VH-VL binders against NFX1-type zinc finger-containing protein 1 homolog (znfx-1). Designs and how they scored, part 18

Target 1, 210 residues: NFX1-type zinc finger-containing protein 1 homolog (znfx-1), of Caenorhabditis elegans (e9p860r1531to1740)
Amino acid sequence: RQQHRMNLTISDKIVKLSFYDNVTDAENVGLYPDVQGMATNLFFWSHTSMEESPDEVSWLNKHEISMTVALVKHLLKQNYTTNDIVVLATYSAQKNLMYREYANVFGSTPDSNVIPVETVDSFQGKERKIVIVSLVRSHRGGRENTGIGFLAVANRICVALTRAQHGMYIIGNGAYIMNNSELWNKIVNNLRRSNLIEYNLPLKCVAHGN
Key: E = the ipSAE of ESMFold2; O = the ipSAE of OpenDDE; V2 = 0.75 times the mean of E and O plus 0.25 times the DockQ between their complexes.

## First folded at step 10 (VH-VL; framework fv_mogamulizumab)

Design z3 (from y3 with light chain Y99R; at its last look DockQ between E and O 0.09; V2 from the best seeds 0.00; counts 0 for: pae O 4.8 > 2, placed apart)
Fold by OpenDDE, look of step 10:
Structure z3 (fold): chain C 210 residues (1-210), chain A 119 residues (1-119), chain B 112 residues (1-112)
Amino acid sequence: as target 1 above (210 residues)
Amino acid sequence: EVQLVESGGDLVQPGRSLRLSCAASGFTFSDYDMHWVRQAPGKGLEWVATISYSGKRTYYPDSVKGRFTISRDNAKNSLYLQMNSLRVEDTALYYCARDEGYSYGFDYWGQGTLVTVSS
Amino acid sequence: DVLMTQSPLSLPVTPGEPASISCRSSQSLLHSNGYRYLEWYLQKPGQSPQLLIYKVSYRFSGVPDRFSGSGSGTDFTLKISRVEAEDVGVYYCMQGTHRPYTFGQGTKVEIK
């Protein structure tokens, strides 16, 4: 069984660890180029800003939207096109707010001059060179349970984290998520061991190579 | 598809012990708090025990505290209820239920397993 | 313990007619996080309970829109706009804010 989609870092650090332990990497993924302007092809950009629930059903995180916009703009400066990047939101309210407040950045069609934002479920079966995942959930409320909602659904997590080809960047509260899910605990801890999760996003200067 | 299947129910005498099991499938078991809820014949529902997703926290009502122990094996996708010092009033159909309380509630229930305590 | 009191305990209804069930809590169900964890469950004859309403007024997935939940303070209500034969069973309110979690006595809805 071989995977033909994800770069080696994603495959080794996330997929083989948590989803498909018997999968090998096809030759083509070893030939993927590095993501320009980024220090790594996989990174968890963590924060501690709380989410909001406008209707007590869906969730959004305004700070993550700002982070997402900043990252998208950075990637665009590296001459990536709107066809190269997709943002995956775990909640519809997050997606909708992105469209509402940043209509010049986000759009629903790849052929437009905007970056597509899709829910995780709507992107099932699809892939893209660069995927930005916005996890949204960032604090515990309600009863004493996981309190992470959609982030606790294994198949959705798998879909969300297996769509990227050249690079994947996860935006979320790593500390919160890892303490509210065994699966995420394993993922985040593995990323931590490899220095692939921080509160600061490591960028690479193309001019200087560092 | 989310499934919860209870087992272990039996007829026992007062003072005896019994261990119930709940087999979970169709979801990431280790990411959810789990509960036991019982229903005496012809009666209403009563919360019996709660265990957090990691198994680190457990909660009981006074009616079973000190006698019942809820536990889980996340590697086996299994929930357990050790019942000691059983009483006649413990006779009930015992359900395991998944908790998505922050978002919803007890959103999935098993079919239950019958425990009968009789002298 | 929070006492949950349902009324009525028995509710015979004619198909097509509306139904209303009351649930009163002995204390506020407002959690410190701002949510009220009042849920409604339906146990159909010979079946396990199933979630209908959560957080007072939100319908769980797959629940028909003829079901609605409302309430404030310590008074909560489940309404069925048009009762159908498949709605027969025992309805329970449950508070999930305070431990121990407690259920109402149940309301048996049956067809006249």
Scores: ipSAE 0.070, ipTM 0.568, lowest interface PAE 4.8, mean pLDDT 91
Fold by ESMFold2, look of step 10:
Structure z3 (fold): chain C 210 residues (1-210), chain A 119 residues (1-119), chain B 112 residues (1-112)
Amino acid sequence: as target 1 above (210 residues)
Amino acid sequence: EVQLVESGGDLVQPGRSLRLSCAASGFTFSDYDMHWVRQAPGKGLEWVATISYSGKRTYYPDSVKGRFTISRDNAKNSLYLQMNSLRVEDTALYYCARDEGYSYGFDYWGQGTLVTVSS
Amino acid sequence: DVLMTQSPLSLPVTPGEPASISCRSSQSLLHSNGYRYLEWYLQKPGQSPQLLIYKVSYRFSGVPDRFSGSGSGTDFTLKISRVEAEDVGVYYCMQGTHRPYTFGQGTKVEIK
């Protein structure tokens, strides 16, 4: 079967290698423009900052909010709009915290032009040109601080990683998720082999010269 | 240099209580789940207790549940085992062990502290 | 509880020769995340246990490559490709997939 949504890099490095399907790419996805201001159209921006949980049922990661804000601000300076970008959070507490920082983080916007932050479940069936995925879960505690939960469910992983048309940027603790999910181990290793995961996000400025 | 040093082992009579301590150094203690494992003289290893890195979750096998309480003080880099209603069968060398975290292995163990329960 | 059964319980060896230790679990060690949490520990004479192998087949940092682990389902094996004098001690398997976590009985490896 032929897919008509995803940039070739996302399809090649995530879907075709990790999910073992016979998906081919439609001609139109090969014509998608590169994401302005980014060195690549797919990247895992890794970190080791720990998660927080007030009740060990809801999870948030303040550092990932800071990383997300920085990336969104960069993309808005490349003249992308809030209709071009979505942030997917794997937990509702992360989504809710982002909304509570709405004015402080993104500045004032009209009510109808809110920067979209959604859960993966609530964004199923939807798409955007640029998708930023915040994985949230990040700890060292091992086997006894709750399971990896949502991140281990293959269908939800597939949904989260197939929403982007032009570019996708994953923010998470690579070491944590690869060691707590065999499927994520495959995904992270594919990205590492292609130099698409690092602690520093590679940017590109396209507007500096004449 | 990771170090775990147990203390508080003693000779006590059945029915008494004893509190073990484990002093941790050389790593960020509050990042790691911790365990107690015991070894009866001439016998094998038995898992006794686990505490999560935050201290919010604890787990025990049925053999000690209700009698033993694992706890931690992250400000003091210290792990504890409160042992109540001690029985002869609790006689063992008690180790504290660190959970490796990503691998789920017990990667560092102390030298152990001996608890002897006899009358 | 998951019963872990080791075989043999005593294993005399000649330095330079291979050794193999079997560990069998009473139920599957497959976790919902796709991994199996089967570990091997060595307790040298007079010492605390030390981690050798985790997740069935991964060597812990600093463990010589003469040690290897394998297995799936309920049958697991630790192999030492050529035994050295420093490898003597008691080897334990442990499962960490199901609470309570349980150890095998131990296998005493000693020089003939």
Scores: ipSAE 0.327, ipTM 0.728, lowest interface PAE 3.2, mean pLDDT 84
ESMFold2 (binder alone), look of step 10: mean pLDDT 93; pTM 0.953

Design z4 (from y3 with heavy chain Y104W; at its last look DockQ between E and O 0.08; V2 from the best seeds 0.00; counts 0 for: pae O 3.7 > 2, placed apart)
Fold by ESMFold2, look of step 10:
Parts: structure tokens; C-alpha cells; sequence
Structure z4 (fold): chain C 210 residues (1-210), chain A 119 residues (1-119), chain B 112 residues (1-112)
């Protein structure tokens, strides 16, 4: 019933409202610092850019990679290390493309000068101070039965959204996922009511205040 | 402004073939699944075919499966229905309909093109 | 195939009064994504159908809030809180969860 990992914003807006009844927070999570350079510790950075599937068994989203890279570079400027951050991708093709096209940013080891990228499944049971989740799937036609099934699996959603200690930033097509999963509809509506989903990522200039 | 305009309806004899077209405009056609729905004179609605936005998946009820083929040309913003081995029971007004995608609702319909199968 | 049964088939109404149309499916409309794809359409005389309600209870854009949908299990209802003259026509329910997609027989709503 008591959770010890997630800061209060993540627990309050994701876990307690969407997944679990009667979850309480341990005292240690209330002492976690705010994420430097961010206006909030939880945010859904939304977009409408289409997915790609060159072979219809692999799924990737190049725009989400660019968004991820921009956020990672911002966080590294805020004095976070490569040991503090992980990127979770919902498809291995997305992970592999991040490694291939952004090798100066992403890698397979967290203690080099690169940020680790994992699949949701491979990161089960692990945690990081800051987690960035790339959802990948983004399209309007839903009748191909090609896509969201992975993201609609409640246990995988729960794993992806419970890995962060200090901050979690979700990158995805909000309209797509809320309309293709009733569970995501609940999550997105909770975030919308709290102004935690938008097309512009709210940054905070720590040196000058804002 | 979203527009769907069907054409190709005609009077044909049983056993013949006919090809319907639907010209789409006012939206990014290649993003949307598309449907054909028919309505026999004085009767209700019957779904006839669906094609996915990429064109790679198609679906039909048993009443037309094997005789009708839905297709699309995304470069021409066009949807087609090839109707072979037509029967008197296929007599109907044929609507082209867009799938909104998120709702799975048929949010825009054309005015229909009439197919009459009679000897 | 999923059979969609509407009642009543004919519904004379007086403007300003509420109206209710029932639709029953022969099997569950629950999709693996958690939604139920039960839709309501209105076909006004001489016109193409128009979408009113999708996923049981969501109003499509531009549909007046006097229209509402509800349902659970296999029983679904369209309600019009105050009927207006423009609401006449044939109402169809449709299920989009299972292939083949199937419509109800229609409910003709007309001013008496």
C-alpha cells in the first residue's frame, strides 16, 4: 500500500488516480528535490507527428527522438549526470534508432558520456531519478489493428510510469493514446486537469528565476 | 471543408461488374481509414467494406466477400469499390464514408451513387 | 455476426418532450482497448447519415448537448432531453467493435 520510489506529483497524478486504490507515500519521497530546469516534475510533452514502420513489425517515431534529445541536452545543462537519466522506449526499433543516429547522446552503458536507452520490459524493476518515456505510436487510422496493443497492456503501462524517482517526462501523441486506450484516457484527463500535458515543454530558468 | 463525392453508379444486369469511385478533398486522405456503406431503397444501412489508411488491410461482410474489392489511391485522394458478379440484392445507394479514426465513427459521408441491378 | 436490435421502430414525438431509443447487442461490444464501439447516427429525410454519439456516450463535435448516450453490458440508450423539429429522421445504432460492423434496423422519429 505504501510506495517508496516516486515523488508526490507522480504518485498523486498517475498512480493514485489511475492504477491503485489506497496507495500512500513514504516520507522519503516527500523530500525529493524538484527537477532542476523544469517547471514541473511530471509532464506529458504532446505532439501529433506520425509514426513510421518501414517493415510493419518495427515502429519508430523520429520526431519523438528529436524531442527526447532536446530534453536530455537541457537536463545535462542542469548538472544532471548520465547516471541520473534513462530513456524508455516502447519499441526496440526506437531504441536502436536512438543509438544509431544519436550515438553522442545515447549508449548502452550509463557511466559513459551517453544516456542509457532501454525498452520498458528490459527496465522492469529498475529506477532512475529522471525518466523520459517515448511512446512512439501516433496515427489516426485505428482499424489496422497494428499498434497500440503494447501500450494498452495495463501492466506495461504501470511499469513504464512507475520507474522515476524525481521526475518523469512522457513524450507521445496525447490524442492518439487517449482515444485508443481507456486507461490512457483516464491518465491524460488527469494530467490535463492539472495542466501537465501540452505541446510546449515548460522549462524553468534556475539562474534567473521565472 | 471535407468533401466526399461518389460516382460510377449505373443500371446493370445481374452477373455484370461495376466500379465505384469516391473523390476526397479537404483533408489528408492518407491519414484516414475509409468505408463503403449501402442503403437499399427504403431500407436501413449496411456496412459493405473497410480499407485501412495505408491500404494494406481490407474487410468485408460475407454477403460481398469475394465479389467486392475496396481499394484506394492515396496519391489521387481516391477510394474505389470494384463490384463483380452483381446480384439484384446489391441494388442500393452506395455511400463513401470517412472513419474519423479516434472515434471510429463515420464522420463524413458522401451523397451516394445509385447502383441498380435488374434484368 | 452481432445482431443490433432497436426499439421502438417508430417513435412519434411532440417538440419539447424527451425521447429515448433503445439498442441491444447480441454480444458484448467491449474492445481489447477498453472502449465499446457503439455509435448512433441520424439520417434526416433525403440526407446522408450523420454521426451523433460514439463510444457509447461521447458526443461528436457540433452535436447539441440535448443528445446523450449511455449503456452497459449489451443494452444501450440514446436520449434526447427536449426534442426539436430538426431532430426528425431515422436513428441507427451501429457496433464497430466486431467485424462485420452491423447497424440496427433504425428508429423513425417524427413530429406528431
Amino acid sequence: as target 1 above (210 residues)
Amino acid sequence: EVQLVESGGDLVQPGRSLRLSCAASGFTFSDYDMHWVRQAPGKGLEWVATISYSGKRTYYPDSVKGRFTISRDNAKNSLYLQMNSLRVEDTALYYCARDEGYSWGFDYWGQGTLVTVSS
Amino acid sequence: DVLMTQSPLSLPVTPGEPASISCRSSQSLLHSNGYRYLEWYLQKPGQSPQLLIYKVSYRFSGVPDRFSGSGSGTDFTLKISRVEAEDVGVYYCMQGTHYPYTFGQGTKVEIK
Scores: ipSAE 0.399, ipTM 0.755, lowest interface PAE 2.6, mean pLDDT 86
Fold by OpenDDE, look of step 10:
Structure z4 (fold): chain C 210 residues (1-210), chain A 119 residues (1-119), chain B 112 residues (1-112)
Amino acid sequence: as target 1 above (210 residues)
Amino acid sequence: EVQLVESGGDLVQPGRSLRLSCAASGFTFSDYDMHWVRQAPGKGLEWVATISYSGKRTYYPDSVKGRFTISRDNAKNSLYLQMNSLRVEDTALYYCARDEGYSWGFDYWGQGTLVTVSS
Amino acid sequence: DVLMTQSPLSLPVTPGEPASISCRSSQSLLHSNGYRYLEWYLQKPGQSPQLLIYKVSYRFSGVPDRFSGSGSGTDFTLKISRVEAEDVGVYYCMQGTHYPYTFGQGTKVEIK
């Protein structure tokens, strides 16, 4: 079984570890270019800002939206087009707030000269060169449960983390989710071992090449 | 498909011990709180025990506290209920149930295992 | 302990007619996190309980829209807009805010 979608870093650090242990990489993914302006083609940009629930069902994280916007703007400065980037939100409220508060950045269609924001479920079977995943959940709530909700659904997590081709950037509270999910614990710890998770996003200076 | 399968129910005399098991499949077991709920024959539902996803926290009602112990083995996708000093009033069908907690309630239940305590 | 009181305990209903079940808690179910963990479960004859409503008014996945939950303070209600034969069983309210978790007595819904 071969995968033809994801760069080698994503395949090695996430997919083979957690989702497809016997998958091999096709030749084409080895030929992918590096994401311009980024130090790596896979990175978990972590934070500790809490989420909000407007309707007691869905969730949003305003801080993550700010982070997402900053990253999108950075990528656009590297001459990526709106067809190259998609934001995946784990919750509909997050997606909707992006549209409302940052209408000049986000849109529902690539041809509208805005970056599309999709829920994870709506992006099943699809792929994009660069995928930004907003995890949203960042605080324990409810009863004695972890309160990670959507993030506890393995199949949806698999979808969310297997849509990217050239680069994937996960925005979320790594410390929170890794302590509240076995799957995320495995993923985050593996990323930490490779220095692919930090509170600061490592950017590549185009002027200096480093 | 999410599945919970209880086992271990038996007929025992008062004062005896019994250990129930619940085998979970179809989901990441370690991400969910788990519960035991029992139902005496012809009666309503009674909460028996709760264990957090990590197993670090356990909760019991006074009716079983000190006698029952809930535990879990996340590596084996298994939930347990050790029942000691059994009483006639402990006779019931025992369900294991999954709890997402923050988002919704006990969303999946097993079929139950029958415990009968009789002299 | 929080006492959950359901009424009625028996509810014969004609198919197509609406049904209403009340559940009263002895104290507030408002959790410190701002949510009220009041749930409704249905146990059909010979089956395990199944979740219908969570957090007072939200339908669990797959639950028909003829079911609705509401409530404020310590008074909660489950409504069935038009009862169907498949709705027969015992309905339980449960509070999951305070330990120990407690169930109502159950309401047996039957077809007349």
Scores: ipSAE 0.046, ipTM 0.582, lowest interface PAE 3.7, mean pLDDT 91
ESMFold2 (binder alone), look of step 10: mean pLDDT 93; pTM 0.954

## First folded at step 11 (VH-VL; framework fv_mogamulizumab)

Design c1 (from z2 with light chain R36T K55E F60D; at its last look DockQ between E and O 0.35; V2 from the best seeds 0.00; counts 0 for: pae O 7.6 > 2)
Fold by ESMFold2, look of step 11:
Structure c1 (fold): chain C 210 residues (1-210), chain A 119 residues (1-119), chain B 112 residues (1-112)
Amino acid sequence: as target 1 above (210 residues)
Amino acid sequence: EVQLVESGGDLVQPGRSLRLSCAASGFTFSDYDMHWVRQAPGKGLEWVATISYYGKRTYYPDSVKGRFTISRDNAKNSLYLQMNSLRVEDTALYYCARDEGYSYGFDYWGQGTLVTVSS
Amino acid sequence: DVLMTQSPLSLPVTPGEPASISCRSSQSLLHSNGYTYLEWYLQKPGQSPQLLIYEVSYRDSGVPDRFSGSGSGTDFTLKISRVEAEDVGVYYCMQGTHTPYTFGQGTKVEIK
């Protein structure tokens, strides 16, 4: 079957290899422009910074907020806007913390808030040209899966990874998430083989003058 | 340098309780899952308990489940094993061990504390 | 429980010669996350256990190149290319894929 949403790289490296058989791409997705200022249209920006969960029900990751803010600042310099970009958080506590950090970086009023931040659940059925996904969960891992269990993460991740049209940037602890999910093991290994996961985010200088 | 120092081992009668401690230093204790592993005299190794780095999840084999309780105090860099209803079969050298995490193993072990359960 | 069976249980060796220890599990040790949690530990006389090999074949920091691990699924091997006097002790394999975590019986390596 034919998909009409996702850039060819996202479809090839995420959807076709990890989720679906016999998916083909519509012609229109092959015409999507590359994301300005980025070396690739798909990338996993990895880290090892620990999560926080004082109550074991809500989860947040302050370092991923900082990484997200840095990437959003870069994309805004490429003249992307609220209509072009969304940040997806896998937990509501992360979304709420991100809004507070917007005030510290972009201004302290609602009029200074440019980029929407939503949970994966609240963004189901929607799409954006550029999607940034904050995975949140990060610890040194163990031989047992901990926290919310594999299937709950898998359902959210399927939704989150199919929302982007032009480009998708995943922020997370690659080593942890692959160690705690069969699905993520496949995804991270696919990205690693294609050099689409690293601790350093590759950027691209694009001339905008006129 | 990473150090793990167990204490609290003793000679006790069956049915009594003991509390083992493991003092950790040289690393950020709260980042690591921790284990207790025991070795009966002249015997092999047996995993006894695991506690997650937050301290909220614990795991045990059936041989000690319901009798032993692992706990930690991250503010004091300390790991504990409360051992109740001790049996002769619990006689062993008890090690605390750090789990390096990810796909790595138990990379640091203490020197052990000896628990002897006999009449 | 996953049974870990080591062979041989006693291994007298001549210094400078190779040694090989087999470890077999009653279930596959391939975890759903793609890792195989098979580790090798050495316990020298009077000492605590020491990690040698993690994830089947990776040497822990500071472990000499003469130690190598291999295998997959249920069949694993530790090799020592040239045994030295300091390698004497009991070698344990351990699986960490399935709770409860379990060790092999141990292989006592001794010098003639």
Scores: ipSAE 0.060, ipTM 0.572, lowest interface PAE 5.3, mean pLDDT 83
Fold by OpenDDE, look of step 11:
Order: C-alpha cells, then sequence, then structure tokens
Structure c1 (fold): chain C 210 residues (1-210), chain A 119 residues (1-119), chain B 112 residues (1-112)
C-alpha cells in the first residue's frame, strides 16, 4: 500500500511508526518542496499552558490559539495563501474561539478568504499543503476527569496527523499527552529523538537564509 | 501572594439561611476548582462542597445536599456558599480551599469563617 | 461513603524520633483514571489545614523531605523521619477518589 499524501518526514516519523507500518511512499511525496520559512516540514511546538472548558464538555486553549496565529502570520509572510493552510482543532470550542480570534486578527473576510479552521472530524477525507494541529489538552484534569479525551482516540489522532502534505505542525503539551497515551508516548518520544519537538518553534527566514 | 478570605459567618437560629463568601486573590481564580470544608468545634474536617473551575459542576455530601449551594463568580474572584435550612450540626468553622484540579490536593486554605447555629 | 480510619488517634513523639500514621480506606482509592487521590493534611494549633502530601506520595511545595507518604489501594502511611517541634498538630488523611470526599478522624501529634 502506498501513501500519496504526506511528506516523507511525516510518513517516517509518525505514520509508519504509529498507524501503518506496511505503508510505502509514492514517488510524488518525495518531490514535495520544503515549507518556506520553516526549519522542518514536521514539528511539534510544545507548551505547558493549561486548557479550559467553558461548558465542561468541550475544551479550548487560548495560548495555543495565540501560537497558531503567530505561525499562520509567519506562513502568510512566506506567501502561502489561505488555500494552502488549514488549522485543525481537536475540540469544537477551540475551533469556535479560534475562528473568532482569526477574524479579529486577520480581518472579517468571507470564509473563502480566511485561513480555514476545522475540527479534526470535519476534515476527515481532506488534505492540505500545510496543516496546523491544535491539541488543546494540557494540564487540565481533576478528580473527575484527568484524561486527555479526544486525544486518547487512536482513530481520531490518525485523522488529525495524516491530513498534511508538505508540512505539519502540531501545537500542544507534548510532555502531558505523552504520559496519558501509549500512542502519544510513542509519537512524542520518536519526535524527541529526531529533535522535532521543542518549546520554541524553529523558523527560517527565507529572505535572510537563516 | 495567594489569599483566601472567608466571610459571612454569623450566629443564627435553626432553619435560617446564611451566605458565606470567599474572596480570592494572588492567583488566577478561574484555573482552580474550589471547595468548602468545615470543622465543628473540637472536631475533624468535613467536606461540604466542590465547584469546578467554570462552575458547571457541583458536588455535595448528603449531609448538606438540597440545603447548601456552592457557586462562584470568576469575574469577581469570589466563591459562595448559600446555606439554607441551617441545623445545629452545621455549626462549624467554614474554610474555602483551592484545588488545581489535576491531581493536586487543597493546597491553600482560608482562615475560615465561623457559623454558629443555635436556638 | 468511604470510611477513612486513621491510627493512632494520638501520637506522642519525642523530638528527633520518627513518627508513622496509618490511614485505611473502606474501599480502594484507585480511581478509574489510574490515579489514587489520597492526601495528607496538617492542621497546626490555631491554624488552618495545610497540604502535606497529594496522590499518596507527592509532597506539596515547601513541605520538608522528612515527610513521606506511601501506600496503595486501601492502606496508606504518612511518615515523619525525624519529628520537629513545628510538626505538632493534627494530621488528616483525605480521599478524593470517591464522592463524597472523606477525611480520617485525625491524628494528634504531640511532643512528649
Amino acid sequence: as target 1 above (210 residues)
Amino acid sequence: EVQLVESGGDLVQPGRSLRLSCAASGFTFSDYDMHWVRQAPGKGLEWVATISYYGKRTYYPDSVKGRFTISRDNAKNSLYLQMNSLRVEDTALYYCARDEGYSYGFDYWGQGTLVTVSS
Amino acid sequence: DVLMTQSPLSLPVTPGEPASISCRSSQSLLHSNGYTYLEWYLQKPGQSPQLLIYEVSYRDSGVPDRFSGSGSGTDFTLKISRVEAEDVGVYYCMQGTHTPYTFGQGTKVEIK
């Protein structure tokens, strides 16, 4: 079985390790260009900011939203367009707030002219050149709920992490989620070994070459 | 500095109502679950109520369920305990305490406010 | 309700000597989420309770390392390696796994 979607780094570091060990890479994915302005085409941008739940059903992480905004701004400066980037939120509350914040930051334009924000579920079967994934869950737990919720569902995580073509950037609390899921433990540890997870996002200025 | 300051304690007759308040400062109030714990004079500790950080979930023991209501106003950094149908056995020092909400215990307590129910 | 039983209820200790307090629960305190919500609190004379240990064995910030917690399931222990004068007070175990949250009776630690 061949995959025709994801760059080789995503395929090697995430997909083959965690989801499909028998998958091979089609020729086209080897021809993908580097993501302009980024040091890598796969990166886990970690943080330790807590999430919150306005309704105690869904979750949001305001800090992650700020991170996504910063990253999107950077990508736009690299001349990527709204058709090139999608931001995936693992929770509806995150998507909703993100949508509002994006409108505030980037202006109130028709949906076709703004960076699309989707839930992971709504983006199933779809793909995009650059995918930003906001995991949301971080420190929040409690006596009644200390799990990672959506992030514990392997199938949904698979969907979330297999939508990107040229580049994927995961925003979340790596230290937290790796201790709450075997799947995430494997993924995060593998990324750590490859230096693809940090608290600082490695950017590359195309104009300056650094 | 983290501070929790309870108020509202009074001497009341059985059957009356009383509302306690807890003013929080020195931390992001909305990040924490909040609790009321009481201690009868010369006795041990008894959990009274819990409210989640966003106030969507509340928990009570049977001893106060239906009579007490815990609530919070995150904008005012305030925790409340509405006590109705007070009984003599409700006489206690009432503490408010915070909980980080992810496995940590009640790490900060107020000094308490005394509620005395007597005929 | 989960019954928390502490022993002893009174513990006179000579300064410098170790102390041990037992706490037993009427049912397992292992939560379905995999955590055990057993906490130890100290209430010094005339003061509010203060957290010592959470999740069986983790010391709260500022708690001296002479305090240690251990146990699992239904049996838990708080140990003080060398009791100091400032350790005088009533110690409570509390389970936060099951609602209602319940405290032990308290153990009064005093200096001989």
Scores: ipSAE 0.019, ipTM 0.579, lowest interface PAE 7.6, mean pLDDT 90
ESMFold2 (binder alone), look of step 11: mean pLDDT 93; pTM 0.953

